# Designs tried in a protein design chat: VH-VL binders against Gonadal protein gdl (gdl). Part 35

Target 1, 194 residues: Gonadal protein gdl (gdl), of Drosophila melanogaster (Fruit fly) (p22468)
Amino acid sequence: MADIPATSEGSANTSEAVVEYQQPTPEFLQRKIYFLVDQLRTYHSELPENLQTRISYDLLTELANCVLNDGIFVIVKALMELQHETERHLIKIRMQAENEYEIEVAEWRSKIKDPEELRHILGLMKIKHTKKLHESDTKIIEILDQKVNDQQSTLQKAGVPGFYVTENPKEIKIQMFLLDFILRLSRLKYEPGK
Short names: E, the ipSAE of ESMFold2; O, the ipSAE of OpenDDE; V2, 0.75 times the mean of E and O plus 0.25 times the DockQ between their complexes.

## First folded at step 14 (VH-VL; framework fv_firastotug)

Design c5 (from j8 with heavy chain Y109W; at its last look DockQ between E and O 0.53; V2 from the best seeds 0.59)
Fold by OpenDDE, look of step 14:
Structure c5 (fold): chain C 194 residues (1-194), chain A 124 residues (1-124), chain B 108 residues (1-108)
Amino acid sequence: as target 1 above (194 residues)
Amino acid sequence: EVQLVESGGGLVQPGGSLRLSCAASGFTFSSGYYMSWIRQAPGKGLEWLARIDWDDDKYYSTSLKSRLTISRDNSKNTLYLQLNSLRAEDTAVYYCARGIVYWMEGYKWYFDSWGQGTLVTVSS
Amino acid sequence: DIQLTQSPSSLSASVGDRVTITCRASQSVSSSYLAWYQQKPGKAPKLLIYDASNRATGIPSRFSGSGSGTDFTLTISSLQPEDFATYYCQQYSSWPLTFGQGTKVEIK
């Protein structure tokens, strides 16, 4: 009965280097805010005068503070991707409706030999198709409007200044420019000391 | 299919005025688009002139602002351009162009659709 | 105003050649605010590239855009017979909108 010596498995202490996410110093944050505000002022200055008056420097400062956290960029990018998917889907639906019409027309052309009868049928089909297309377009607009409202709400809840649910085209326009500013800022790399 | 058809071009005298029209089909002006006029002198590059969006917000080139008026009629889905005090240098093909507005991406000030253009010749 | 300078102003190339056109801005332009157009004689411009690198709908894969800051490039990887035209860059970073002077691509 030979005592097989228990090989001591050396516990390799993988010291997971806790990369201490060093919280940015207040000075670093302040410099970053100044940088962001300066960029926003630049973007603001590029707008037509009538729009410049509608976007205050206070709003820009609030926006700079809001985007200090990269989380806002992530949210906006995610919303943008979702918007693109929605638009692609709606385009497909419309294309399908058009394709169905073409198929139906082709079928009638194959079945009807009398030119006068065929002309009459095709005329009716065109009317029907036009109506269907109009209904489809109306639905598409409704879906897109709802999507805008949802996104406004999401951004408002995220604390993004200037965002709230509205159907006012003038207010929506301002929000669109703010989104452009956020997207432009998201592409910048802040380098301390440059 | 998106179509833009310019009209109103022709021979005009110096000091006169031109009024151009652009009939749009396949889309509506209220559906997240903006419209612009762009011109091209013979053998030259492209020059942006004016834009108008769905909210009737207008913007003009600085050099021509005093002479240009852009407008639209949504009921007719038609864009207009008025240019006054015509000069020989205003001789060009004038294009109507469509730009797209995306909610999440804002205004995209590039032009995805163009008309065939209409020639305006300013000559005595 | 942002001035755009294209280089070269004209070039001669053969079918199958790689063609590169540059557009330099007088000031920094966001990479998302530059477009490229193709114009054939007697025709309206056609959008090729938007946001510096995105191909417009229906544009062949042989067309590509790149660049950032002040320097942008349009590349045609293999020139086709239908590609002989004038090409324009356009910035939409600031008002007024401005175009390059154009680059004419001619058959060799």
Scores: ipSAE 0.526, ipTM 0.762, lowest interface PAE 0.9, mean pLDDT 91
Fold by ESMFold2, look of step 14:
Structure c5 (fold): chain C 194 residues (1-194), chain A 124 residues (1-124), chain B 108 residues (1-108)
Amino acid sequence: as target 1 above (194 residues)
Amino acid sequence: EVQLVESGGGLVQPGGSLRLSCAASGFTFSSGYYMSWIRQAPGKGLEWLARIDWDDDKYYSTSLKSRLTISRDNSKNTLYLQLNSLRAEDTAVYYCARGIVYWMEGYKWYFDSWGQGTLVTVSS
Amino acid sequence: DIQLTQSPSSLSASVGDRVTITCRASQSVSSSYLAWYQQKPGKAPKLLIYDASNRATGIPSRFSGSGSGTDFTLTISSLQPEDFATYYCQQYSSWPLTFGQGTKVEIK
């Protein structure tokens, strides 16, 4: 049953087991949305009370409908992989800066043998390295902020409820919870027959 | 690289107050991180106390809420915990801890970096 | 509130041993939002595992986590001298977050 392609023709007369595996029926979709809403209400109830009031039950129902046919999970997983690639690249850049610092320190140690002069030079290098890391971290923050903006736009265009471009930290926090809910749902497999 | 350094602990009498500080370096509080205080009584386990988010939302353990205030000063990159009406049972090492939030991975309440702690001793 | 009970409360083991620590929750930890920490005497805790099975950055592959629902396990496949410590589980699926009481791993 794994690879059998679905067809819309005649599905209304097909046995429930066959239709459910090959083509969703209205009854299957209704059962699935109840399952998804139940999971989302559980996640919602696990939040602190002040956050619960900021995420409406209507929004949870809209999310359940949005992910009903799994298309949004594909988008979210693709965005997650892209974000991981970006974060790994940023970590590599920062690790390269640390490695370059270590190499320069080692070169100064081999070049200068007066302990007092070496301590002075290494102290100046630490100050310079700290400034370089601050500038690098500022750039990293800018890259990550742009990624958040891009992903908000992508999710909005995909029709995911509750997502829109914003710089408001409190709104971003709510979107992070909605994203967490979607990711948790994506790890569940809705099995036929509940 | 990331460092959290607690201070302000010491000996205090029952009913007294203390203000604990946590100086952070290697990151800023203003984005992508949330901060918490966790304590550990001698020979005991870990107990979460309070949390402050980058958007200034605050969360407290229910049993201790009336005696705690969490705050921060972003210009000093410093986190604070005000402890009031101290009792012998509050004797513990107090840790500050950082949680990092990756946008696409959702919002989760665990701690990737901890300070070394500051000891508070409540004794007459 | 979710209460976490670790088993055993302490154990003795030798270098090279396989060590298994369990964490049982009083109710289901949804989505397996459970972390493990290592704490050496006089030191701060260190994150080992998050989301029940994901190794934190820089944690050796001998540490692994598994489990779902109410039952979770931390496994050290071949104990090293630096692994003698106390281990804590922590759930973050349901507010308020809570910790287990700890499992002390001692040298035999």
Scores: ipSAE 0.689, ipTM 0.862, lowest interface PAE 1.2, mean pLDDT 85
ESMFold2 (binder alone), look of step 14: mean pLDDT 90; pTM 0.922

Design c6 (from j8 with heavy chain R51Y, light chain L97R; at its last fold request DockQ between E and O 0.62; V2 from the best seeds 0.68)
Fold by ESMFold2, fold request of step 18:
Parts: sequence; C-alpha cells; structure tokens
Structure c6 (fold): chain C 194 residues (1-194), chain A 124 residues (1-124), chain B 108 residues (1-108)
Amino acid sequence: as target 1 above (194 residues)
Amino acid sequence: EVQLVESGGGLVQPGGSLRLSCAASGFTFSSGYYMSWIRQAPGKGLEWLAYIDWDDDKYYSTSLKSRLTISRDNSKNTLYLQLNSLRAEDTAVYYCARGIVYWMEGYKYYFDSWGQGTLVTVSS
Amino acid sequence: DIQLTQSPSSLSASVGDRVTITCRASQSVSSSYLAWYQQKPGKAPKLLIYDASNRATGIPSRFSGSGSGTDFTLTISSLQPEDFATYYCQQYSSWPRTFGQGTKVEIK
C-alpha cells in the first residue's frame, strides 16, 4: 500500500526487535528504571538482615540508573570472562606442581630398595613438596588479589556505584553482592508496559 | 584433591554437649570459600544448620541458633560446630560442606564438596 | 521462607528409563538459583546441577535440569545402575536457603 495510515498504535514498523535501534522515549526510560529498581529491591529483600542494612535503597536506585544503558553489562561480562580465564590458568599451574611431585616420587621408588630408607626419603620429599606448593599458592593468591584490585578500579572508573579499590573483606563482600545484582539484571529481558 | 573429614561424633546424654570438627585439605578457608554444617536424621532429609563466610560472618538456623556455635581455625584449616543442650531429636549424621564464592559472580550458597559425616547419637 | 516440595517422594524405574523429578517452590526462586544433589545410601550428597540447568564438573550429560520461577525439573535421560539414589533440590535465592524433602529413585 502507498498509504501510511495513522492508527492508535502509531508506526506500523515498530516491533520488539526494532526498539533497540530507536532513541528511547522519556516514558520508556521511566518504565525501565521502575522495573530495574523493583528487581533490585527483590534481590535486596532476599539477603540476611545484616546485609540488607549495609546496602541502602539509594544505592539500589543509583545502580538502576547506572545500568540503564547496556554498556555496564558489557563491561561486567567481559571482566567475568577475564576472571574465569585467569582462574583456569592458575589451576593448570597447580596441577603441574602435583604432577612433578608424582614423577619425583616414582624416581625415588625406583632408586631405593630398603623399605625403611624409602619411607624416610619419601617423608622428606613430602615436606619439600609441601613447601614448594605453599610458595606456588602464595604467588597464585597474589595474582588473584591484583586481579580483584584491577577490576575494582575498572568498575570505579566506569562509574558503577559502590565500587572502589579496597582490601577490607567486609567491603569486598558488599561489592560481590552488588556484582551479583548487576549480573542478575543483565540476564533479564525488559518488557515494555510492565 | 579437596577433602573434608568430620570427627567428634558419638554417644551423648540428653542435655549434653559436643564439639564437632571438620579438617579440610586441598584448599584454604581464606581463598574465597564459605563453610557450612548440615545434618541428616536417620531416614530423613537434609537440614541446614549454619554458615561461616570467608570474612568470618556467621549465620544460623533460626530454630537452633541458641544451641549452636560455628567457628573456624584458619591456622589448622579446621571448621568447628559446638552443639549444646542436646536432645534426642538432634540424633543425626552431621556433614560439613564447602561453597565457593567467586568475586565476579557473588555469593551463591550451594555446596560443591561434602564430607562423609560424623554420627551424633543422643540417648540415655 | 521458601518451602521446596519434590514430587514424587519415591519412584521405581528400570535401567534405561527416562526419569523426571520435580521441585516446586512456595514462592519464586529468583534468577533460577536452584541446585540438585544426589545422595547414595551411607554416602554424602554430591552436587549435580547448579543455577537450575548447569552441570557440575564431572557430571554425566544424562543429567539435565530445567525450570524457572516456582517449577524446576531434574531429568535423567537413561538411568544407569549407579543412578539409584535419593535426589534433593536446594534453593539459594532467598534467605534462609532451604532443601526439598528428597525423591528416592529405586530399582523396579
């Protein structure tokens, strides 16, 4: 049809898929903020009371506004993938150390025939391995701690409310709950009119 | 290899007390884990008792809170549960269990590793 | 508190059967934060599924989970002899975290 009829529903080409490419209306943004705040209040209510008091309703509103555009979700998902990649690499390093120990034990078993002398040698080797494993674990922990620091800094620079560099375990715990909230929001599909 | 080994169970008279231990190996408590105690009465389901987070915050079952104390000793990599004022209904296998806390994924309170349990029997 | 009710409480099945176990919550389990465990007699529970549908490390692909809201399902596509056990669901979206009462799967 050459005609472009005016209807109560507006432009005929508007669809759920197309709304991503349209400039959002003030009404759409208002409804989306309400939806996001409602979800965050639900997540907040699911926490133990002592954690609820540490996460204010104002912070929830700030988070909702922060994720109103999708840019923050992209950043958080990218940081998650990087964290998983780092953790997989560190597990491989730990497994290599165990394999090297097993090889060394097998070599001693082939060299020493006296059962009592072998038992003594393997005891000393266990002590050596335990020390080596502790040194490896210390390095692994340092790498993971630096990664957390870097990600706190990235989120802070991106303007995500509640994030800053800290080593305080109580503060890190709150940031982990805020990350959980953001990730749960990232999995939702917003339906206009709700 | 992750291992959790409970101990300290046994026969106790009503009103008595026990201290259960859970020795952990293959991980350290300070590495982003939370620990829990869960019990199972004979022929019954699982009942959560308490959590202790890596930051040392403690959470208890509401009905049992006054009779339980969860604690840990990081230098020994050992989790503890103090049971007080024991009753016949507290007869159960007591499990310790581990959950993982991921920085980027938050706290998801399910349990990826369990011990084999220690039996507590409360009877005269 | 979210109460989890499993059905059936017990079932009998043959090796090779497809088995379905349900877990119904008294209120919504937000974000599908629900896990499934397997427990054999005299043994500790073992994690099978987390976040409703993700298999834990080392769990065979015959185990699958699905569901959202108040209704969740564990499916065993082809029972093996080692699968005869009791299965538990557990929610971790809302404090306090709670378990279902269990479903015993027995040989027919």
Scores: ipSAE 0.650, ipTM 0.844, lowest interface PAE 1.7, mean pLDDT 85
Fold by OpenDDE, fold request of step 18:
Structure c6 (fold): chain C 194 residues (1-194), chain A 124 residues (1-124), chain B 108 residues (1-108)
Amino acid sequence: as target 1 above (194 residues)
Amino acid sequence: EVQLVESGGGLVQPGGSLRLSCAASGFTFSSGYYMSWIRQAPGKGLEWLAYIDWDDDKYYSTSLKSRLTISRDNSKNTLYLQLNSLRAEDTAVYYCARGIVYWMEGYKYYFDSWGQGTLVTVSS
Amino acid sequence: DIQLTQSPSSLSASVGDRVTITCRASQSVSSSYLAWYQQKPGKAPKLLIYDASNRATGIPSRFSGSGSGTDFTLTISSLQPEDFATYYCQQYSSWPRTFGQGTKVEIK
């Protein structure tokens, strides 16, 4: 009766190193804000003078504070991706309409042997197609405009300074520059001590 | 398909003026595009001349600012360039080029579409 | 004005070769706002790369861009017969917009 020694399973205490997400110190945050503001001022200085006057330093400071939270970058990137998808989809729809026209033209060419009759039919088709394309383009613009408004609203609700729902092209232009700034900042790595 | 077609090139005398046109098709100037004129002297590099966007903001090369006028007619979807007080050094192929403004990305000041160019020769 | 200097001004290469073109800016190009163009004789420039490293639509994968600040590079990993052309860098960080002087890639 051989006593099989009980192999003590050593409980490997996997000390999950709780990476204490040390909350950034106020000093760290302040330095990061200064860095962000400095970058924004650089971007601002690269704008034409007429646009520089429309974007205040206060707005830049507010923007720097806003983007201190990486969540804003995530939101903006997500909206950008969604925008791209929407645009791609709309382009595909338009291309499909064009392709359908080409197919139809080819069919008529195969069916109609009389050149005069064919010319007449193709002429009518072209008129119809042009009208359809114009209508499609109008709808595309409407969809895109609505998308802009939705995104403006999203950014406004997220507390991004300078964003509000507007159809004013000049205001939209400013918002576009702000978006560029946010995206540019999102690509920066803040390294404390450099 | 996006097409840009320059016109108005030819032989001009020193001290004269040129007026170039660029007819655009496949897009509209009012829908988030910017346009530029860029020239290339024979056997030389590219030189940016002028910019205009959908909001009619204009920028010019510093050296040519006093002689250049960029404009557009949205109803005709046509871009224009006026260059005055022509010199032999203004002999070049003149290109119109398009860039795109993306709502979520802002202005991208590179040129995605170019015309075939129009040759301007300044000679007595 | 930001001046862009390309190196070399010309090079001779064979099909299949790796080609590298550099573009140096006189001052920092913010946010890597640099584009590369290809121009064939008698043709308009064609956009290859934007934002230093993004390939334009329809551009083959053999073209790549890299760099930041003052130093940028265009690489053709395996030169094809259709790639013999002049290449230009262009910055759009500052006004006026400026181009490099060009690099001519010739067949060896």
Scores: ipSAE 0.752, ipTM 0.875, lowest interface PAE 0.7, mean pLDDT 92
ESMFold2, look of step 14: ipSAE 0.609; ipTM 0.823
ESMFold2 (binder alone), look of step 14: mean pLDDT 87; pTM 0.895
OpenDDE, look of step 14: ipSAE 0.716; ipTM 0.855
ESMFold2, fold request of step 18: ipSAE 0.627, 0.624; ipTM 0.833, 0.832
ESMFold2 (binder alone), fold request of step 18: mean pLDDT 87, 87, 87; pTM 0.891, 0.896, 0.890
OpenDDE, fold request of step 18: ipSAE 0.748, 0.739; ipTM 0.873, 0.867

Design c7 (from j8 with heavy chain G32D; at its last look DockQ between E and O 0.24; V2 from the best seeds 0.00; counts 0 for: pae E 3.3 > 2)
Fold by ESMFold2, look of step 14:
Structure c7 (fold): chain C 194 residues (1-194), chain A 124 residues (1-124), chain B 108 residues (1-108)
Amino acid sequence: as target 1 above (194 residues)
Amino acid sequence: EVQLVESGGGLVQPGGSLRLSCAASGFTFSSDYYMSWIRQAPGKGLEWLARIDWDDDKYYSTSLKSRLTISRDNSKNTLYLQLNSLRAEDTAVYYCARGIVYWMEGYKYYFDSWGQGTLVTVSS
Amino acid sequence: DIQLTQSPSSLSASVGDRVTITCRASQSVSSSYLAWYQQKPGKAPKLLIYDASNRATGIPSRFSGSGSGTDFTLTISSLQPEDFATYYCQQYSSWPLTFGQGTKVEIK
């Protein structure tokens, strides 16, 4: 379908002004599925061998069917953006704590002239800082684990093959690579008939 | 506090074998972490040897896989590397190292914690 | 395999100098999955930078990383006495994991 504004009707044939819509045929969809499967098999072959045996070619075909239209890519991109925002926030908290520690060290270095006194003070500050970072890292891991649960549920409800809520490390590992495959597909442009 | 302590290095003859150990403390072997062995010959750069993932998947350097076995004992929080058929070029400091697993981006295989290393000397 | 080549292989610098080290990859490093490590004689490597530009915990702000694709840079904005060491880059975008050959930063 050519959805062209009425004011541009006299120039509708220029490649810059033409919006072309193609109604999918069974042949077009079949070619698109084969293209997507070929891409997924390439990504699969880049994995270490023991991971390759845990992701079946049938699952790759199911993924290709799932992403045949672009709706799933919108969902996955939104989940990726949420994960990145969460990671940026957590990194900022860590960076602020590190900057505060660096400032305190500099202040003590400018005030204390006795090398033994300075080493003692900085040693105590390092212990406190290390403990603070450890507590932060523990909380960061918990927050990220909870986000994974929600994202698994979202993908499952959207019908993405291979996704379901799980805490099993082996299953989570497979889901992480399936997401990577979907993200890589989302960056491709499919050219019909090519 | 995260700490990794290697042991089991020493002097060995060519063709010999050793088992290296890495005692971990401050964390447990779980789905949040993976472990590797990395070596450094005297005056040389770093060479990755083997990796064990939190789900027991094991990976080896292509040139060395016939001579290495990585393993772990979760009840002792200890990582192992078995070195066999040692040669002079295997003389190095051997490090164990930890990495963190991240969701959505795949594994990020950099190493945030390293042990002090254990020296293996292969000399005839 | 992605081969990493660092430049220079060694350099001599004074306290307070700005130091720049490059790491060139034989193939594109996807998602900027590149780390930098510092190693002092007789010590284990210490993580400085991950994902090309993020400082690891405990790393002073004078260390910064940049780059993408095949070209990456570690910069020390004002060299300190404790910064004389060997620096390594490492990629983790493709199997197997690989390290650069190292860049030695010496006092002179």
Scores: ipSAE 0.246, ipTM 0.614, lowest interface PAE 3.3, mean pLDDT 83
Fold by OpenDDE, look of step 14:
Structure c7 (fold): chain C 194 residues (1-194), chain A 124 residues (1-124), chain B 108 residues (1-108)
Amino acid sequence: as target 1 above (194 residues)
Amino acid sequence: EVQLVESGGGLVQPGGSLRLSCAASGFTFSSDYYMSWIRQAPGKGLEWLARIDWDDDKYYSTSLKSRLTISRDNSKNTLYLQLNSLRAEDTAVYYCARGIVYWMEGYKYYFDSWGQGTLVTVSS
Amino acid sequence: DIQLTQSPSSLSASVGDRVTITCRASQSVSSSYLAWYQQKPGKAPKLLIYDASNRATGIPSRFSGSGSGTDFTLTISSLQPEDFATYYCQQYSSWPLTFGQGTKVEIK
């Protein structure tokens, strides 16, 4: 009965190097905030005076703090992409409606030989088409308005300062400039020590 | 189809004033658009002069701000430019141009539509 | 003000040639807010490229834009007879809006 020596399987302690996600130091964050605020002030200074008065430095500071989280950039970019897709889709729908009209007109032209009858039919078709386009355009506007509200709500919930659901064009204008600022900041590379 | 038609150009004396008009069709002045004036001296490049948006926010070239007034009449879908104290250097083709405002992207200050321009000649 | 300098100021090329025009900004153009226009004699400028690299509606694929920061490029991959014109870059990153001095593309 030969005692087979138990080969001690050396537990390779794979020290998973816990890459300690070194939380950015408070000093690093402070420097980054200053950098972001400085950029925002630059953007702010490029605005017309009447808009400068409507966007406070406090708001810019809050915005700088908000975008310390890269997640905000991701959200804004995602919303922007979705907006583009929505717009493209709506344009296609409208184009299809126009194309259908053209096809129908061509069919009638091929079928109707009497000029008076054809004129009458085409007149009716034009009226119908105009109405359809108007209805389509109305729906498009409604969809886009709802999309804006949804996006405002998303940004508000994400804690982006200056965002809230509103239909006031003047308020929307301010939000648009804030979005531009966020997008511009998202393209900057913050390098510590430069 | 989007159309912009400038008018009001012509021969003007130095020290005088001119008022240009730009009639827009195929679209309406709205929150989705802003309008600008751009000029081009004969054989020279392009110079931006002024812009106005739907909220009557105005911006002017720094060098010409004291002499320029941009305005619009929404009821007529017409853009205007007043230029005072005319100089020989103001001789140019003056263009009206349209820019677009995008939600999520803000104001994009490039011009997708241009008028054919109106010639202003400042001479004695 | 951001000054835009185009290079070259003029060039001669043949149909089918690859043409490259550069636009250099005196300072960084944020977010690639640069446009390119084509202008033919006696005509208004026509938008070609926006946001440095996006083709405007109806613009042929032979036109392309690239660049960032201070250096931007317009490329015509294969020059066509209708492409003989003056080209302008324009920045819209900062006020006032400014244009390059133009590049005239002439037939060789």
Scores: ipSAE 0.493, ipTM 0.763, lowest interface PAE 1.0, mean pLDDT 91
ESMFold2 (binder alone), look of step 14: mean pLDDT 90; pTM 0.919

Design c8 (from j8 with heavy chain S31Y Y33S R51Y I100T; at its last look DockQ between E and O 0.44; V2 from the best seeds 0.60)
Fold by OpenDDE, look of step 14:
Formats: structure tokens, sequence, C-alpha cells
Structure c8 (fold): chain C 194 residues (1-194), chain A 124 residues (1-124), chain B 108 residues (1-108)
């Protein structure tokens, strides 16, 4: 009965180097805010005068503070992707409706030999199709408007300054420029000391 | 389908004025669109002239600002361009172009739809 | 004003060739706000690329855009007979909007 020596499996202590996410120093954050505000002022200066008067420097400062957290960029990018998916889907639906009409027209052309009868049928089909297309377009607009409202609400809840639910095109225009500013800032790399 | 149809081109005398129209169909001038005029001299490149959006914000080329007026009539879904003090160098095909505004993308001033253009010839 | 300089001004290529056109800006184009257009003789320009790299709806996959800052590129991976045209870059980063001088792609 030969005692097989229990090989002591050396527990490799994988010291997971806890990368201590060193919280950015207050000085670092302050410099980053100044950088962001300076970029926003540059963007602001490129706007028409009427828009410049509607977007205050205080709002820009609040926006800079808001986007100090990269989480806002993530939210905006996610919303943008969702918007693109929605638009693609709606385009497909419209294309399907058009394709169905074309198929139906082709079928009638194959079945009806009398030119007068065919002309009459195709005329009725065109009227019906035009109506259907108009209804579809109306629904598409409604869906898109609702999507805008949902996204406004999401951004408002996220604490993004200047965002609230509104159907006023002039207010929506301001929000669009604020979104552009956020997206432009999201593409910048802040490098300390440059 | 989006269609843009320019009109008002033709032969004009130096020192005169031109008024061009662009009739739009398949869409309505709304907060979701902006319009521009762009011209192309024979055998030359493209030159942007003027911009207008639904909120009546306007931009003009720096060199032509004093001579250009862009306007729109929403009731007619028509874009207009006035160019005064015409010169031989103003001979070009004039295009109206549309850009689409997307909520999450904002005002990106590229053009997804173009008319076929109208020829303006400035000659004595 | 941002000036855009395209290179080359013209090139000759064969069907199936890889074609590359460059557009250089006199100053940085913010957020890659650059578009590419194709124009055939006697026709209006057609949008190909927006935001430097996004292909417009209905544009074949053989067209691609790249670049940032001051240097942008349009690539046609395999030139087709219908691709013989003049190509323009356009910036929309700042007013006034400006176009490149154009690049004519001709059949060899």
Amino acid sequence: as target 1 above (194 residues)
Amino acid sequence: EVQLVESGGGLVQPGGSLRLSCAASGFTFSYGSYMSWIRQAPGKGLEWLAYIDWDDDKYYSTSLKSRLTISRDNSKNTLYLQLNSLRAEDTAVYYCARGTVYWMEGYKYYFDSWGQGTLVTVSS
Amino acid sequence: DIQLTQSPSSLSASVGDRVTITCRASQSVSSSYLAWYQQKPGKAPKLLIYDASNRATGIPSRFSGSGSGTDFTLTISSLQPEDFATYYCQQYSSWPLTFGQGTKVEIK
C-alpha cells in the first residue's frame, strides 16, 4: 500500500491588481470643465445670432458639468442608435407597402386582357394606394414624434440641461444643437497638460 | 418621392437681376429640412451660395452676400433666389438642394436631394 | 473660410481598379463634417458619403469614406462603368459651406 504523496497544489495567488480607479483630483476635474466650456463656447460662436441669444453661457457651463461624466455620452449614443434603428424599420415598412402595390399591379396586368377594364382597375388601385401611403406616412410621423418626446424625457431624467418634453419646433431646434454639442464633445480626447 | 424643380433661368444682361424659383414636391418645408442654392459655372466646380431653414435662418456666401437674397414661400412650397448686379462670372447652372434634419443628428449641412438645375447666362 | 483641395484633379482608371481620391482642408474639419458627391455630365450631384464615412442610402458598398481633421479620402474598391464621373468633397463644419475643386475619374 504505497502512500502516494499528496502533491501540494500551490495556490497561485493571482493578485488581481485592483486597478484602483484613482478618482480624478478636483484640480483635474476643474481643468477638464474649463476645457469643455471653452469648446462649447467655440461651438456657440458658430451659431446664428438668434440661436446664440437663446443658448446662454450658463447653460453651456451646466452642460459642461453634466458631460463631465462619460455616462451622458453613452446615453446619447445609445439613443442615437435606437433612433437609427427606428428610422430603418419605418423605411422598410414603407418600402414593403410600395412593393405590395407593384406586385398587385403586375397581377392585374396578367389577368385582365381588356385595356379599358385594366385602365379602370389600375386607376382605382392607384387611388387606394395613394390613400394608404398617406395614412402610412401620417403614422410614421406620429411614431417619430413620439420617439422624440421619449428621448427628450430620457435626457431630462438624466439631468441634461436644456432638455424637456416639448413639441415647439423652436425649442426642439435648440435641443438639436445641444445634442450636436454633446456629440462633438464625445469625440474629443481631453489630455491633461496640452 | 422628393422632387426639386428649378425655374427662372435664361439669358440676362450684365447689371441686371435674376430671380430663380425651386418648386418642391414630395415633402413640405418644415423643421425637418433646410434648403440651399448651389451653382456651377460651365466646366467648373460647385459653389455654395445661400442657405435657408424653416425658422428663416439664412446664410450667404461671403463674396456674394451683398447681391444675394434667399427666401421661401411655404404656402407654395417654393424656394427663391434673387441675385442682383449680374456679371459674366455669374453664368452658371443654378441648383436648389435639400438637406434633412434628423433629431439626434441635428443640422448637418450636406445635401441629399438636388434639382436638375437651371442655366443662367449673363451676356450682352 | 475652409478651403478644400482634392487630389488628384483628374485620373484615368480601368474597370475593376481601386480608385482613391483625397480631400485636404486648410483647417481642421470638426466632427468629420465632410460629404462626398458624384456628378455625371449634365446631371446634378448625388450624395455618396456624409460625416466622412457614412454611406448614403442606395450607395453601393464599393464606395467608402475615411479621414478626420484635415485629411479625408474617398475610395472606390472596384471601379464600375457607371462610376466614371466627377467627385466633389464638401465641408459643413463652418460657414460658408465649401466644396473641393473636383476630381474627374476617366476611363483609361
Scores: ipSAE 0.687, ipTM 0.823, lowest interface PAE 0.8, mean pLDDT 92
Fold by ESMFold2, look of step 14:
Structure c8 (fold): chain C 194 residues (1-194), chain A 124 residues (1-124), chain B 108 residues (1-108)
Amino acid sequence: as target 1 above (194 residues)
Amino acid sequence: EVQLVESGGGLVQPGGSLRLSCAASGFTFSYGSYMSWIRQAPGKGLEWLAYIDWDDDKYYSTSLKSRLTISRDNSKNTLYLQLNSLRAEDTAVYYCARGTVYWMEGYKYYFDSWGQGTLVTVSS
Amino acid sequence: DIQLTQSPSSLSASVGDRVTITCRASQSVSSSYLAWYQQKPGKAPKLLIYDASNRATGIPSRFSGSGSGTDFTLTISSLQPEDFATYYCQQYSSWPLTFGQGTKVEIK
């Protein structure tokens, strides 16, 4: 809606300096888009050929436009922090279960004198512990899958091109590359004229 | 806990074939895992050979592509490397290695888990 | 292919020395996607550093990495007896994946 001031003539160095604190000019945005597209094409060219064909140049241009005002970077970084927090919590639960098993094994070794009975008890405990870890791992996978679903929905609602809810592994892989590109762009320091 | 155990190495004559195995435990070849074979000739550096992603995409070293096949059997949780038309230059320790990509972290192909390797010796 | 050249190819050092190993790429390693590994004789490599500067879990703070573009370094601030090993850099920004030729750190 609001018009952005622009100069069409010769040297407008003073105008560009002022714009740094206000709405950017169309010329500044055009230069930023070129920079972002150039970076994305570099990332794209580094992929194996079969992956290059699965991510079109049109999609790269849409991504550049999407992240032009930095708002998407804030969303993606927030989602990344939530994902990492969830993963740390799940790892801690697994570590607690292993520690409890180790303690219980040590207690049985001190209590049972018959070597054959001890081997039998420890064998049953290993089976029980393995089953408990398998049940825990199944739940962990379910939690992580739900997080992926939620984040796909969030990115789709934010208008990030290429994102939608899917369980298709091939489509998820493409979305993971698009996320990689966005994260790499978010770490760049844009300095025009550099 | 993650463990990778290679097997199937040994002495083979030039022109022969071997299939190397990498038994994985503590994780499944599910969404988020990628695997590679990397070799090291005696006294030499590391050489990447082949890569398989969790969606079964495969990539090979250009110089060795015609003589290698990477595959996996998810039901056995086992990674394979088929070595064909072996030459003396293929004498090396062969490692399997794993990396993990989680949703939202980006695709990063470094290897955080390695097996202890299996020796392949190609000689008459 | 991005070719990685490490320097020096070998060095001799004493316990307590500051050791610096460099890795130079034939073209830019985008986003500093570069890892460092330590390998002791007869053992598998061990991840030390990823993304040029992040220490892997359990790696002592005396190991640090830095660099961007084509020039990367691994620094051991005070060499310990267990640090005598061969060190490799690896890039993962551009396909195919490539390793440096290695730098052997020996007891002087």
Scores: ipSAE 0.612, ipTM 0.816, lowest interface PAE 2.0, mean pLDDT 85
ESMFold2 (binder alone), look of step 14: mean pLDDT 90; pTM 0.936

